# VH-VL binders against Flagellar assembly factor FliW (fliW), part 6

Target 1, 154 residues: Flagellar assembly factor FliW (fliW), of Carboxydothermus hydrogenoformans (q3adg3)
Amino acid sequence: MFILRLFSPAFGEIEADESQIFSFPEGLPGFSHLKKFLLIRHRDNSPFFFLIAIDEPEIYFILIEPSRLLADYHVELSCEQQGLLHLSEETPVLSLNIVRIPPEAKEMIINLKAPVVFNLQEKIARQIILDADYPVRYPIPLSKVKEKADAGTK

## First folded at step 17 (VH-VL; from w1 with heavy chain M34I)

Design x1
Fold by ESMFold2, look of step 19:
Structure x1 (fold): chain C 154 residues (1-154), chain A 124 residues (1-124), chain B 107 residues (1-107)
Amino acid sequence: as target 1 above (154 residues)
Amino acid sequence: QVQLVQPGAEVKKPGTSVKLSCKASGGTFSDYAIHWVRQAPGQGLEWIGEIIPIYGTANYAQKFQGRATLTVDKSTSTAYMELSSLRSEDTAVYYCAREDMHWGSGSTYGMDVWGQGTLLTVSS
Amino acid sequence: DIVMTQSPDSLAMSLGERVTLNCKASQSVDRYLSWYQQKPGQSPKLLIYDASKRATGVPDRFSGSGSATDFTLTISSVQAEDVADYHCQQYYRYPWTFGQGTKLEIK
């Protein structure tokens, strides 16, 4: 089975199942031509994911699941946005946020304004711009994330 | 290959407003943060604010809150900064600059393209 | 506001010498610091971001180091075209702030 291996300075090597491919019908802002991405969780129960462009795998994004860290963060989709993602009441959904992590940084920056929302049934996804007044640049300590996601990591 | 084109100079009287333009040539602003930075004669650089068109957000330094307004016209790829209630200490060169906002691998995280600046003179 | 303090205010160096420019933040900015070069009569040009990464097209003689509150820009072998003002800038917390600059001249 094909296993995509990624190295992150913060988290080490990541392995993923190729079956985690999602279609991005409109790509991502700045990458409208990239229509297919591989979504890989860093480790079991890790809040971190990697989103890797299939056609240009040097292009990737680091995503985080904010629900474990930010209790007051709510992703509310309009009816129109739900339609664009083919969502119904029973559709399983995953919402992740793009982050940046400079080398040797102690804190990462999360884009809370624009989560990437995944339809887990139909395997389609898109970045959604929230109406709520969330910051585009939200700093959070990496130590908080490491301790919460992986208590054994030091 | 994007160039940010700004008018060379503007002269205004105290108490009036100015609307400075910044046009992207050979590119667009839609995936970028557009920053405005000024430099008074013989002084350092001062950040005024940013607008991020893809997210519909703008952020301003406190001293410019209520006086500065940042907008972007996507159809003409032109960013604007309007500054009201002008006074002599607003005399400066005003730069626009862009920052890549896609945050994928290989992104730069700084203002990588700058306009040549507009000299605003505020005098009686 | 986070105050960025640069030292020295000005500096004159011989061609080929190693130049070290300092930038200190009034509080931690982690790794969220950039350096800009502004040649006489020109707009600023990005040299270094994330404290140590060179922007595209910037020669290897430019390097950045530091974290938290203390940062250094190093030019390993100064050339005539390096005559400029150099500004550090933090992008950790709004508002973004610049140092007052260091003027580099060749003797």
Scores: ipSAE 0.786, ipTM 0.891, lowest interface PAE 0.8, mean pLDDT 88
Fold by OpenDDE, look of step 21:
Structure x1 (fold): chain C 154 residues (1-154), chain A 124 residues (1-124), chain B 107 residues (1-107)
Amino acid sequence: as target 1 above (154 residues)
Amino acid sequence: QVQLVQPGAEVKKPGTSVKLSCKASGGTFSDYAIHWVRQAPGQGLEWIGEIIPIYGTANYAQKFQGRATLTVDKSTSTAYMELSSLRSEDTAVYYCAREDMHWGSGSTYGMDVWGQGTLLTVSS
Amino acid sequence: DIVMTQSPDSLAMSLGERVTLNCKASQSVDRYLSWYQQKPGQSPKLLIYDASKRATGVPDRFSGSGSATDFTLTISSVQAEDVADYHCQQYYRYPWTFGQGTKLEIK
């Protein structure tokens, strides 16, 4: 089993499985040169993820599962977008949204317009701009995330 | 160094329209939102709206809804604000400013780079 | 709209003194607040974002604090180059709104 060991200033020493490494063929906006990222769930059953650049571990993003918060939010990809991610009906897919959370904030801002979609089979991912009219900035109380997490454990 | 370059001044008559430009140099364009903010003489700052080139979306303050139009030319890294039905009250310095839309750990939020502003004078 | 109110409108301080500028929101903006410095005849410059984070190149004497509705910009030891108008701005909800500004002068 391949184990990646990485040091990130924000997270310290990280050990990850190869299954957690995703290729971003086009990188992310502003980081086109970064093609490999580590995806780590914050905690067990947590809707939060960290996306850490392997080549520059100081760069990371906070992502969230929108389904845990927004029942009416649906990521619909065009055929072209599906093709870019090599998606089929049988392909396991994870869709996460980048969030910004200031230090000590009680609210987070979610980008609903452009989720990051992961092909879990081929370990490729891409940030996709949705055609749907979703807001780029959607504020949500962090307390709502906790409530959903607690409800899932009951 | 990233810069936003704006024309120095525009003079218009009431009822006319003006299209102000904001050219970005020294960095990426599409990865930033371009905000437009104006400042009347001796007054505070007023947010007009934003355009996010990468997403093709624009948001406006209600006060400017239908009167301001934000556009971008990605090929020239230039943002535009058109303001119609000009009034004397529109006399102000109009700034463009960028906001980081990367939302990564190293991102600086807020308007971190400003143009020098364009003085728009609306006078009969 | 969220109304941002700054206080005082103006103040004159002696060199080396501690300066405190206040910004109050009509409703909670959490920590989505920025401070800008605008020197005479210049464009605004970002000082603080996310209520307490210093922008690049901002001297350590500048600090931001607060949350929800009450925010403060502090200059630990005011310098001559700090003469400017200071603006707070919320980016929690649209429309984004600024305070009316505080003018800082040196005696």
Scores: ipSAE 0.887, ipTM 0.942, lowest interface PAE 0.5, mean pLDDT 95
Fold by OpenDDE, look of step 17:
Structure x1 (fold): chain C 154 residues (1-154), chain A 124 residues (1-124), chain B 107 residues (1-107)
Amino acid sequence: as target 1 above (154 residues)
Amino acid sequence: QVQLVQPGAEVKKPGTSVKLSCKASGGTFSDYAIHWVRQAPGQGLEWIGEIIPIYGTANYAQKFQGRATLTVDKSTSTAYMELSSLRSEDTAVYYCAREDMHWGSGSTYGMDVWGQGTLLTVSS
Amino acid sequence: DIVMTQSPDSLAMSLGERVTLNCKASQSVDRYLSWYQQKPGQSPKLLIYDASKRATGVPDRFSGSGSATDFTLTISSVQAEDVADYHCQQYYRYPWTFGQGTKLEIK
């Protein structure tokens, strides 16, 4: 129905539908003025996502689905945090973590302390700082991500 | 222009403690990790630890674990490093430096802004 | 801890020459490697991060390369203002560690 067209220097021309647009009422740290982001999966069945600022398409983040990599990683939100995201037991939720990947790197660093949580029903999202003692920097080989992706397609 | 401002010098006796300050100006504070690095006269750089205000976490080199304490005052955009049980070997220039914690496409990683350093002299 | 070893300890070069500084890690740090320039009496300045990315304002004559354990900082044509100590640093695993530094002088 509604098609968003934007140009990002890193991705070129992008076409997306409104289902991929999320509101960040508080923005992201350092980007409080950016309230709308486009969430795009890297590839079909890929655990990687790109979060692209709609108002400044040169700004984007790389996100990963931790559930596919870390079995013991659980995102537990407080009641207050759930409220901020309008979450209920029936609300479909997506939790992703920001990663840093230097050019030509073989390993990525994942921020496990502060995931980005998406309310897929209301299309709102927020980066949440977890109370749990998770590392801010957790290195993982990119090869392990690939293996998990391949296993999921079999 | 983003700056980290440190006092010029401190003189302490062995066995005492010192608390060094690092005041940030010209940018955001909580979005950056503050690292502390020292340099003894004529020597290389030595990493002491970091504090990440946005997450309220600190990490220390084992050598300084239990002796160095990193804190921040967000209201004044000031980072502090307290070093106890001072010894002559602690004589060095102590730097604070920031690291971008945004991890966005435009982020510069590493320590991109440094203070001028504080010369700590420990002598009897 | 990951030990960073730089070579040479000191280097004297003529103006306009190509300078190559080396940094070796005791184990792989992938691409999580930075280079800093420290002029006499000054604080360190970030030159290169992520092994090969130039920090803002860094002249094009500076370039970083390498991966895993072996890294290189290159100055294509050394200038008088390049006289400084150069430090490599890994930020792959805690604790973060620096090399011992390389002193660059002009003949």
Scores: ipSAE 0.893, ipTM 0.943, lowest interface PAE 0.5, mean pLDDT 95
Fold by ESMFold2, look of step 21:
Structure x1 (fold): chain C 154 residues (1-154), chain A 124 residues (1-124), chain B 107 residues (1-107)
Amino acid sequence: as target 1 above (154 residues)
Amino acid sequence: QVQLVQPGAEVKKPGTSVKLSCKASGGTFSDYAIHWVRQAPGQGLEWIGEIIPIYGTANYAQKFQGRATLTVDKSTSTAYMELSSLRSEDTAVYYCAREDMHWGSGSTYGMDVWGQGTLLTVSS
Amino acid sequence: DIVMTQSPDSLAMSLGERVTLNCKASQSVDRYLSWYQQKPGQSPKLLIYDASKRATGVPDRFSGSGSATDFTLTISSVQAEDVADYHCQQYYRYPWTFGQGTKLEIK
C-alpha cells in the first residue's frame, strides 16, 4: 500500500493508495507523455469515474461504465488488443468510456468507439479502438443515471 | 502554432470533381476531428462533414452523402475533401477546421483552428 | 436538421457599448452550442463553446449564456476590433448547423 497525495485544481487535495494507480504505456491521445493516472470512482454505486494524471493533475477525464446504461454495448477485443493489455481469461477487466458533460447539460456525449480498458491485476490500461461500428459521439440523457457528473468545481 | 494551409482558389466545370487539400503546418491531425465547412458568396456557413483519423470514422451531412469523401494522408499531414458531380451551386469558400478530440480537462471543444479557405468556382 | 436563427441580422454600436446577440434553435440543443467570430476577409474563430465557456485567448468581455433553445452572446464593452459577423452553431445532433449570422459594425 502506498499513500499518494495530489493537489488538483478541479478536485483539491486527493489522498489515494497504489491500487488506484494505472500505467498507460502509450498515454492517451493528445497526452502521450502522461504515463500514470489515478482512477477514482465518483462515489459508491456511481457509474462515473475520474481519471487524473498523476504528473499533471490539472489534466483529468470523466469516464462512465456503460453496462448500466447501454445493454447492447459490447466491448470485444482482438487477440492483438488482448495481448497489449496482458489479458488472459482469468484477468479481471474494467472497461470505461470517456464522456463530455457541459456544465448544466441534461445529456452527456459518450465515445463508444474507443473505451479505456483496465487490466485490474497488472494495473495497466489503454484506450482501445473497437472494430465494431460504434459512434464516437453518442448522446445519452443524464437522467439514465443516479448522479450527475460535473466538470471542475461543481 | 498550427496553421491549416489551403490553396486559395480552384476553378472547375460542372459535372467534374474536385479534391481540396488542407495541410497542417506545425502540427498533425492524429488527435483531431477534421471538419469541412463551406460558405457560398454572401451566405452563411454550411457543415459538410467530419473525419476522425484516429478512430477511422467519417460523418457527412445528408445533403453531401454520396458526393463528398473525406480522407487524411498521415504521411503528409494533409486532409482532403473530394466533391463529385459539381454544380454551380457548389461555388463557395471551403474551409477545413480542427476539433480537439481528447475530451480531457483544459481542452476547448469546438473548431478552434481553421484554414483560410479555398474559393471553388464552378462554371462553364 | 436543427435550424439556428440569429437576431438581429445586423447592428451598429458605439465603442464601449454593451452588445447582446441572440440565437434560437428550432429544437433543444441542450448546452451544445458554440459562437464563432468571423472578421471581414477572415475565417471563423471560436469564441464560446458549451454555451458559456470562453475559448483560450478570447477576451473576457465576451460571454455566452442560455440553454435548450435560447442563447445569447454578450460583448460587455465593444471594441473596434470586434467588427465582424458572429455565428452560432449547434453540435448536439448531426448535421451540425450554423445560424445565418449577425453583422456587428461600429457607428
Scores: ipSAE 0.793, ipTM 0.887, lowest interface PAE 0.9, mean pLDDT 89

## First folded at step 19 (VH-VL)

Design y2 (from x1 with light chain K53Y)
Fold by ESMFold2, look of step 19:
Structure y2 (fold): chain C 154 residues (1-154), chain A 124 residues (1-124), chain B 107 residues (1-107)
Amino acid sequence: as target 1 above (154 residues)
Amino acid sequence: QVQLVQPGAEVKKPGTSVKLSCKASGGTFSDYAIHWVRQAPGQGLEWIGEIIPIYGTANYAQKFQGRATLTVDKSTSTAYMELSSLRSEDTAVYYCAREDMHWGSGSTYGMDVWGQGTLLTVSS
Amino acid sequence: DIVMTQSPDSLAMSLGERVTLNCKASQSVDRYLSWYQQKPGQSPKLLIYDASYRATGVPDRFSGSGSATDFTLTISSVQAEDVADYHCQQYYRYPWTFGQGTKLEIK
C-alpha cells in the first residue's frame, strides 16, 4: 500500500494509505471545490470517523456510523443515486452521517436526512439526500456511544 | 460580505396575506438554513420557522403551522415567508437570518447573518 | 416549547464594570444555547454559540458559560458600545425559543 503524509492543524501529522482516500465528484455542501478527502476511523470499533480535506486539511467533518446505534435507520438509495455512486449488487458500501458535538455536550446532533455514502471499491463518495422523512437534526446521547466503546475494556 | 436585503415596510389589512422577501446579496442560500424571526413592538424575539433548501425540509413553530409558508427561489437567491389570515397582533418587525448547515470544522453554529427586518403593520 | 427566562430585565452599569446576565431554560438544552446582542434600531447580532464559543469579530470581553438549564453571559469590562438588549436562545428542540431579553444601559 502507498503511504501518504498530510499535516492537519487539528490532527497533526497523518500517515495514511491510498485506500483511505475518496473522491467526491461534487464535493460537500459549502465545499464544492474540495474533491478529495481522507477517511480515518477514530479507533478500532469506534463508530466515529474523521473526513479530512486533502487540499485544505484544516477542513474536516466528524462522521458517525449509525447502524449499531439506530436499529430503525435505513439508507435507501434511488436507482439514480446508486448510479451516481457506481453501485452494483456486489459493491461494498459504507454509510456515515455528519455530526456536531458542542464543547462539553452530553448529546450530539446527527444529520439523518443526508448520509455520506462511500463506494469502497471505486473510492468515490457523495452526500445523499434521502427521500424518507428523517430529521436533519437528531440528538443522541454520547453515553450511548461510550457504552459500546467500553464494552471491550478488560 | 453577504447581506440579507429585506424591504423596509409593508402595510396590510386584517384577513389578508403577505409574502415577505429576503434576498441574499454577495452570497447564496444554497448551503444554509434560512430562519424567520419576528419582534412585536417593545417585545422579544419569536422564532417562526426555518427552511433548509439543500435538504428539502421546513420546520415551523406550532403557533404558525398552517399560517406560515417558507419558500426559496434559488434562481434569484431570495427567501420568502408568506403569512396568511393576518391579525393586528401580527404587527412586528420580521427578520430573516442565515445559519450555516455544512457542519464542518470551523463552523459558526447559529444565525450569524441577519436581514435588517421588514416592519409589517396590520391595521384596518 | 422550552421557555427561556432572562434576569435581570434591565440594568444600568458604569463603564468598566463587570456585567453578568443570566438565562434559565425550563428544561435542559444541554450546550445548545446562543446569545445575541441587539442595539437600538438594529437587527440581532450573534455573540456566543454552543454556550461558550465566541462568534467571529466578537470582543474578548464577552464570554459565555453554563449547561443544561443555567447560563450566563459575562462582559468583563463594559464599554459604551455595549448598550443593547441581550437575548439568549436555545436550539436544542423545536421550536427555537428566545429569552425575553435583558436591557443593558450605561449610567
Scores: ipSAE 0.803, ipTM 0.899, lowest interface PAE 0.8, mean pLDDT 90
Fold by OpenDDE, look of step 21:
Structure y2 (fold): chain C 154 residues (1-154), chain A 124 residues (1-124), chain B 107 residues (1-107)
Amino acid sequence: as target 1 above (154 residues)
Amino acid sequence: QVQLVQPGAEVKKPGTSVKLSCKASGGTFSDYAIHWVRQAPGQGLEWIGEIIPIYGTANYAQKFQGRATLTVDKSTSTAYMELSSLRSEDTAVYYCAREDMHWGSGSTYGMDVWGQGTLLTVSS
Amino acid sequence: DIVMTQSPDSLAMSLGERVTLNCKASQSVDRYLSWYQQKPGQSPKLLIYDASYRATGVPDRFSGSGSATDFTLTISSVQAEDVADYHCQQYYRYPWTFGQGTKLEIK
């Protein structure tokens, strides 16, 4: 089994499985040159993830499972968007949203307009801009995060 | 170095409209929100609204809803604010400012780059 | 709307003195608070974001603190170049709102 080892200033030494590496063919906005990211769940059963740039480990994003916060939030992809991610009905998919959480904050701001969608089978991902009228900035207390059984990728 | 360039001044009559420009240079455009803030003479700052080119969304303060229109031309990296039904009270310096929308660990949040502002004078 | 109130409206300090500027929110804005410095005849410049983080190039003598409703900008040793208006701004909820500003002068 291939083990990725990298050092991130924020996280220290990280050991990860190859299954946690995702390709971003187009990178992320502002980071188009970064094509590979490590996805790590914050901890077991945590709705939070870290998306760490492999080529520049100092760059990371905080992501969250929106289902842990918002019951009525649904990510609907167009056929074109599904195609870009090579999605089929049988494809296991993970959809996460980037959040801002200042240090010591009790509130987070979640981007509901543009989730990051992961094809867990092919290990490709993309930030998708939804057609639905979701806010780019949605403030929500951290205390509203629901604890659920871990069904996602670690 | 990233800069936002604005025209120096505009003079308009009440009831007319003005379209102010804000041209970005020296960096990416779509990855930042463009905010518009005005400052009346001797007064504080007032947030008008924002446009986020990458998402094609704009948000307005209620005070300016329906009267201000924010647009962008991505091809020229230029943001525009059109303000209609001008009043004397609209006399102010109008600033555009950018906000990092990357939301990564290295991002600086807040309005980190400002234009020099455009003085809009509304007088009969 | 969240109302931001700064205090004092103005102050005059001697060079080298410690300066404390206050910003109060009508409701909690958590840590989504920025400070801007605006020198005479210039555009505002980002000074502090997320309540306590210095923007790039901001001298160490500037520090931000606070959370929820009460925030403070401190200049440990005021310099002549610090003469400016200082504005606090919340970006927790729309509409974004600024304080009325504090004018800092040197005696």
Scores: ipSAE 0.896, ipTM 0.941, lowest interface PAE 0.5, mean pLDDT 95

Design y5 (from x1 with heavy chain T57D)
Fold by ESMFold2, look of step 22:
Structure y5 (fold): chain C 154 residues (1-154), chain A 124 residues (1-124), chain B 107 residues (1-107)
Amino acid sequence: as target 1 above (154 residues)
Amino acid sequence: QVQLVQPGAEVKKPGTSVKLSCKASGGTFSDYAIHWVRQAPGQGLEWIGEIIPIYGDANYAQKFQGRATLTVDKSTSTAYMELSSLRSEDTAVYYCAREDMHWGSGSTYGMDVWGQGTLLTVSS
Amino acid sequence: DIVMTQSPDSLAMSLGERVTLNCKASQSVDRYLSWYQQKPGQSPKLLIYDASKRATGVPDRFSGSGSATDFTLTISSVQAEDVADYHCQQYYRYPWTFGQGTKLEIK
């Protein structure tokens, strides 16, 4: 079941299957040379994910799925962007946003302008810059995230 | 070895405008926020605004909204700040500064590269 | 706008002394607080971000602490090259704002 092993300073030994690996044809900002990332959900029912560079696993990003927290946030891709991701109406898609969380902070900052969009069928992903006027630096209380996570355990 | 290069000085009359430049030498602005901060003689620092070219985003302090315009020419790696309706109170050193915007592990989150500043003098 | 108030306005210290600089915000800025050093005639230099994280190349004698509204920059053993103005800056809510600065001199 587990096809891949790697070591990350932040995560230790990681065993994952190939289905968790995504190709990033253009990498990510500041890391255009990194073309393969491992996507791991933090815990069951957690809105947080980690995106870990396979070739340089000390490099990782924290991502969040905003759908349960931000009712007014809508990811709308242009036809060109859909084409770059090989998307059609039936393609399963995951959209996550990069966040930063300072140590001991009570609020995190979300980049709502540029979600990372994953084609779950072909295992390709890109950071997409939305046409809509969303902020790059959007603060949200961690207590709001905890409330949504707890409610999901009904 | 990235340096932000700014002209040393500009002199302008009240009521005119100025367009200040900030050129990245040995680097780029494409993955960075570019901030503009001014410092009047003998006074503290005042944030004017930021532009984030990769995301096409710009944010201004309210007192500069409508007077300041931030732009970037990606082909020349040059940031610009235009300030209109100049008055004597605008006399200051104007700095540009760069902030990493990748937000990955190991990010510093701050204005870690600064230009040497342009002294703008507004007087009759 | 969030007003950042630094204290003292200035101080003079002997070499090797512990220096404490204070920064108070008019409302909570959480952990979104940085400190800059500005030596005479120079541009500001980032020292501390996220209230307590030291920027690359900053000596261990500099440390930051605090959250919400009350923040401190500490220099454990002041050196001659630490003569500068020190500015705190919040980046929690637009517009970003700086404190008025604290001038540090060596006696």
Scores: ipSAE 0.790, ipTM 0.895, lowest interface PAE 0.9, mean pLDDT 90
Fold by OpenDDE, look of step 19:
Structure y5 (fold): chain C 154 residues (1-154), chain A 124 residues (1-124), chain B 107 residues (1-107)
Amino acid sequence: as target 1 above (154 residues)
Amino acid sequence: QVQLVQPGAEVKKPGTSVKLSCKASGGTFSDYAIHWVRQAPGQGLEWIGEIIPIYGDANYAQKFQGRATLTVDKSTSTAYMELSSLRSEDTAVYYCAREDMHWGSGSTYGMDVWGQGTLLTVSS
Amino acid sequence: DIVMTQSPDSLAMSLGERVTLNCKASQSVDRYLSWYQQKPGQSPKLLIYDASKRATGVPDRFSGSGSATDFTLTISSVQAEDVADYHCQQYYRYPWTFGQGTKLEIK
């Protein structure tokens, strides 16, 4: 198993599986030159993720699973967008949203307009601007994050 | 260095419309929100609205809804604010300012770059 | 709308003194607060964002603190070049709103 070792100023030494590496063929807005990112879950069962640029590890984003907050939030991709991500009905997909969380904040701001969509099979991802009328800035208390029921507490 | 360039001054009569420009130079354009803020003489700052070129989204203060229109020309990296039905009370310096929409670790939030402002005088 | 109220409206300080400017929100804005400096005849300049983060190039003598409804901008040792109007602004809820500003002068 290939292990990626990376040093990020914010996180220190990171060891990750190759399966956690995603290609962003177009990069991210403002970071078009960054084509490879490491996706790391914050902790077990956490809805939060870090997206770390491999070529510039000082650059990272905080992402969240919107399903943990918003039951009615649906990501609808066009056929063109699906094609860009090589998505089919059978393709495992992960959709995350970038969030702003100032230090010591109790509220987060979520970008619902432009989720990051991951093809988990081909390990490609892209930030998608949705046609739906979702807000770019959606404030929500951190306390509203739904925790996954630990299956193990029988 | 990133700059927002605005015309120096505009003079208009009441009831007319004005379209103010804000041209970005020395950096990217679409991945920043452009805010419009005005300041009447001797007064504080007042938020008018914002446009986010990358998303094609605009937000307005209720006070300016229906009267202010924000647009962008991505090809020229220029933002515009049109204000209709001008009144004497609209006399102010109008600023454009940018906000980082990347939301990455290196992002500076708030309005980090401001234009020099356009003095709009509305008088009969 | 969230109303931002600054205090005092104006103050005059001696060089080297500690300056404290206050900003109060009518409801919680959490940490989504910025401070701007506006020197006479100039455009506003971002000093602090996210309540306590200094913008690039801002001297260390400037610091921001606070959360929810009460915020403070502090200048540890005021300098002559700090003569300006200072504005607080919340970006938690639309519409974004500014305080009325505080004028800082040097005696």
Scores: ipSAE 0.893, ipTM 0.942, lowest interface PAE 0.5, mean pLDDT 95

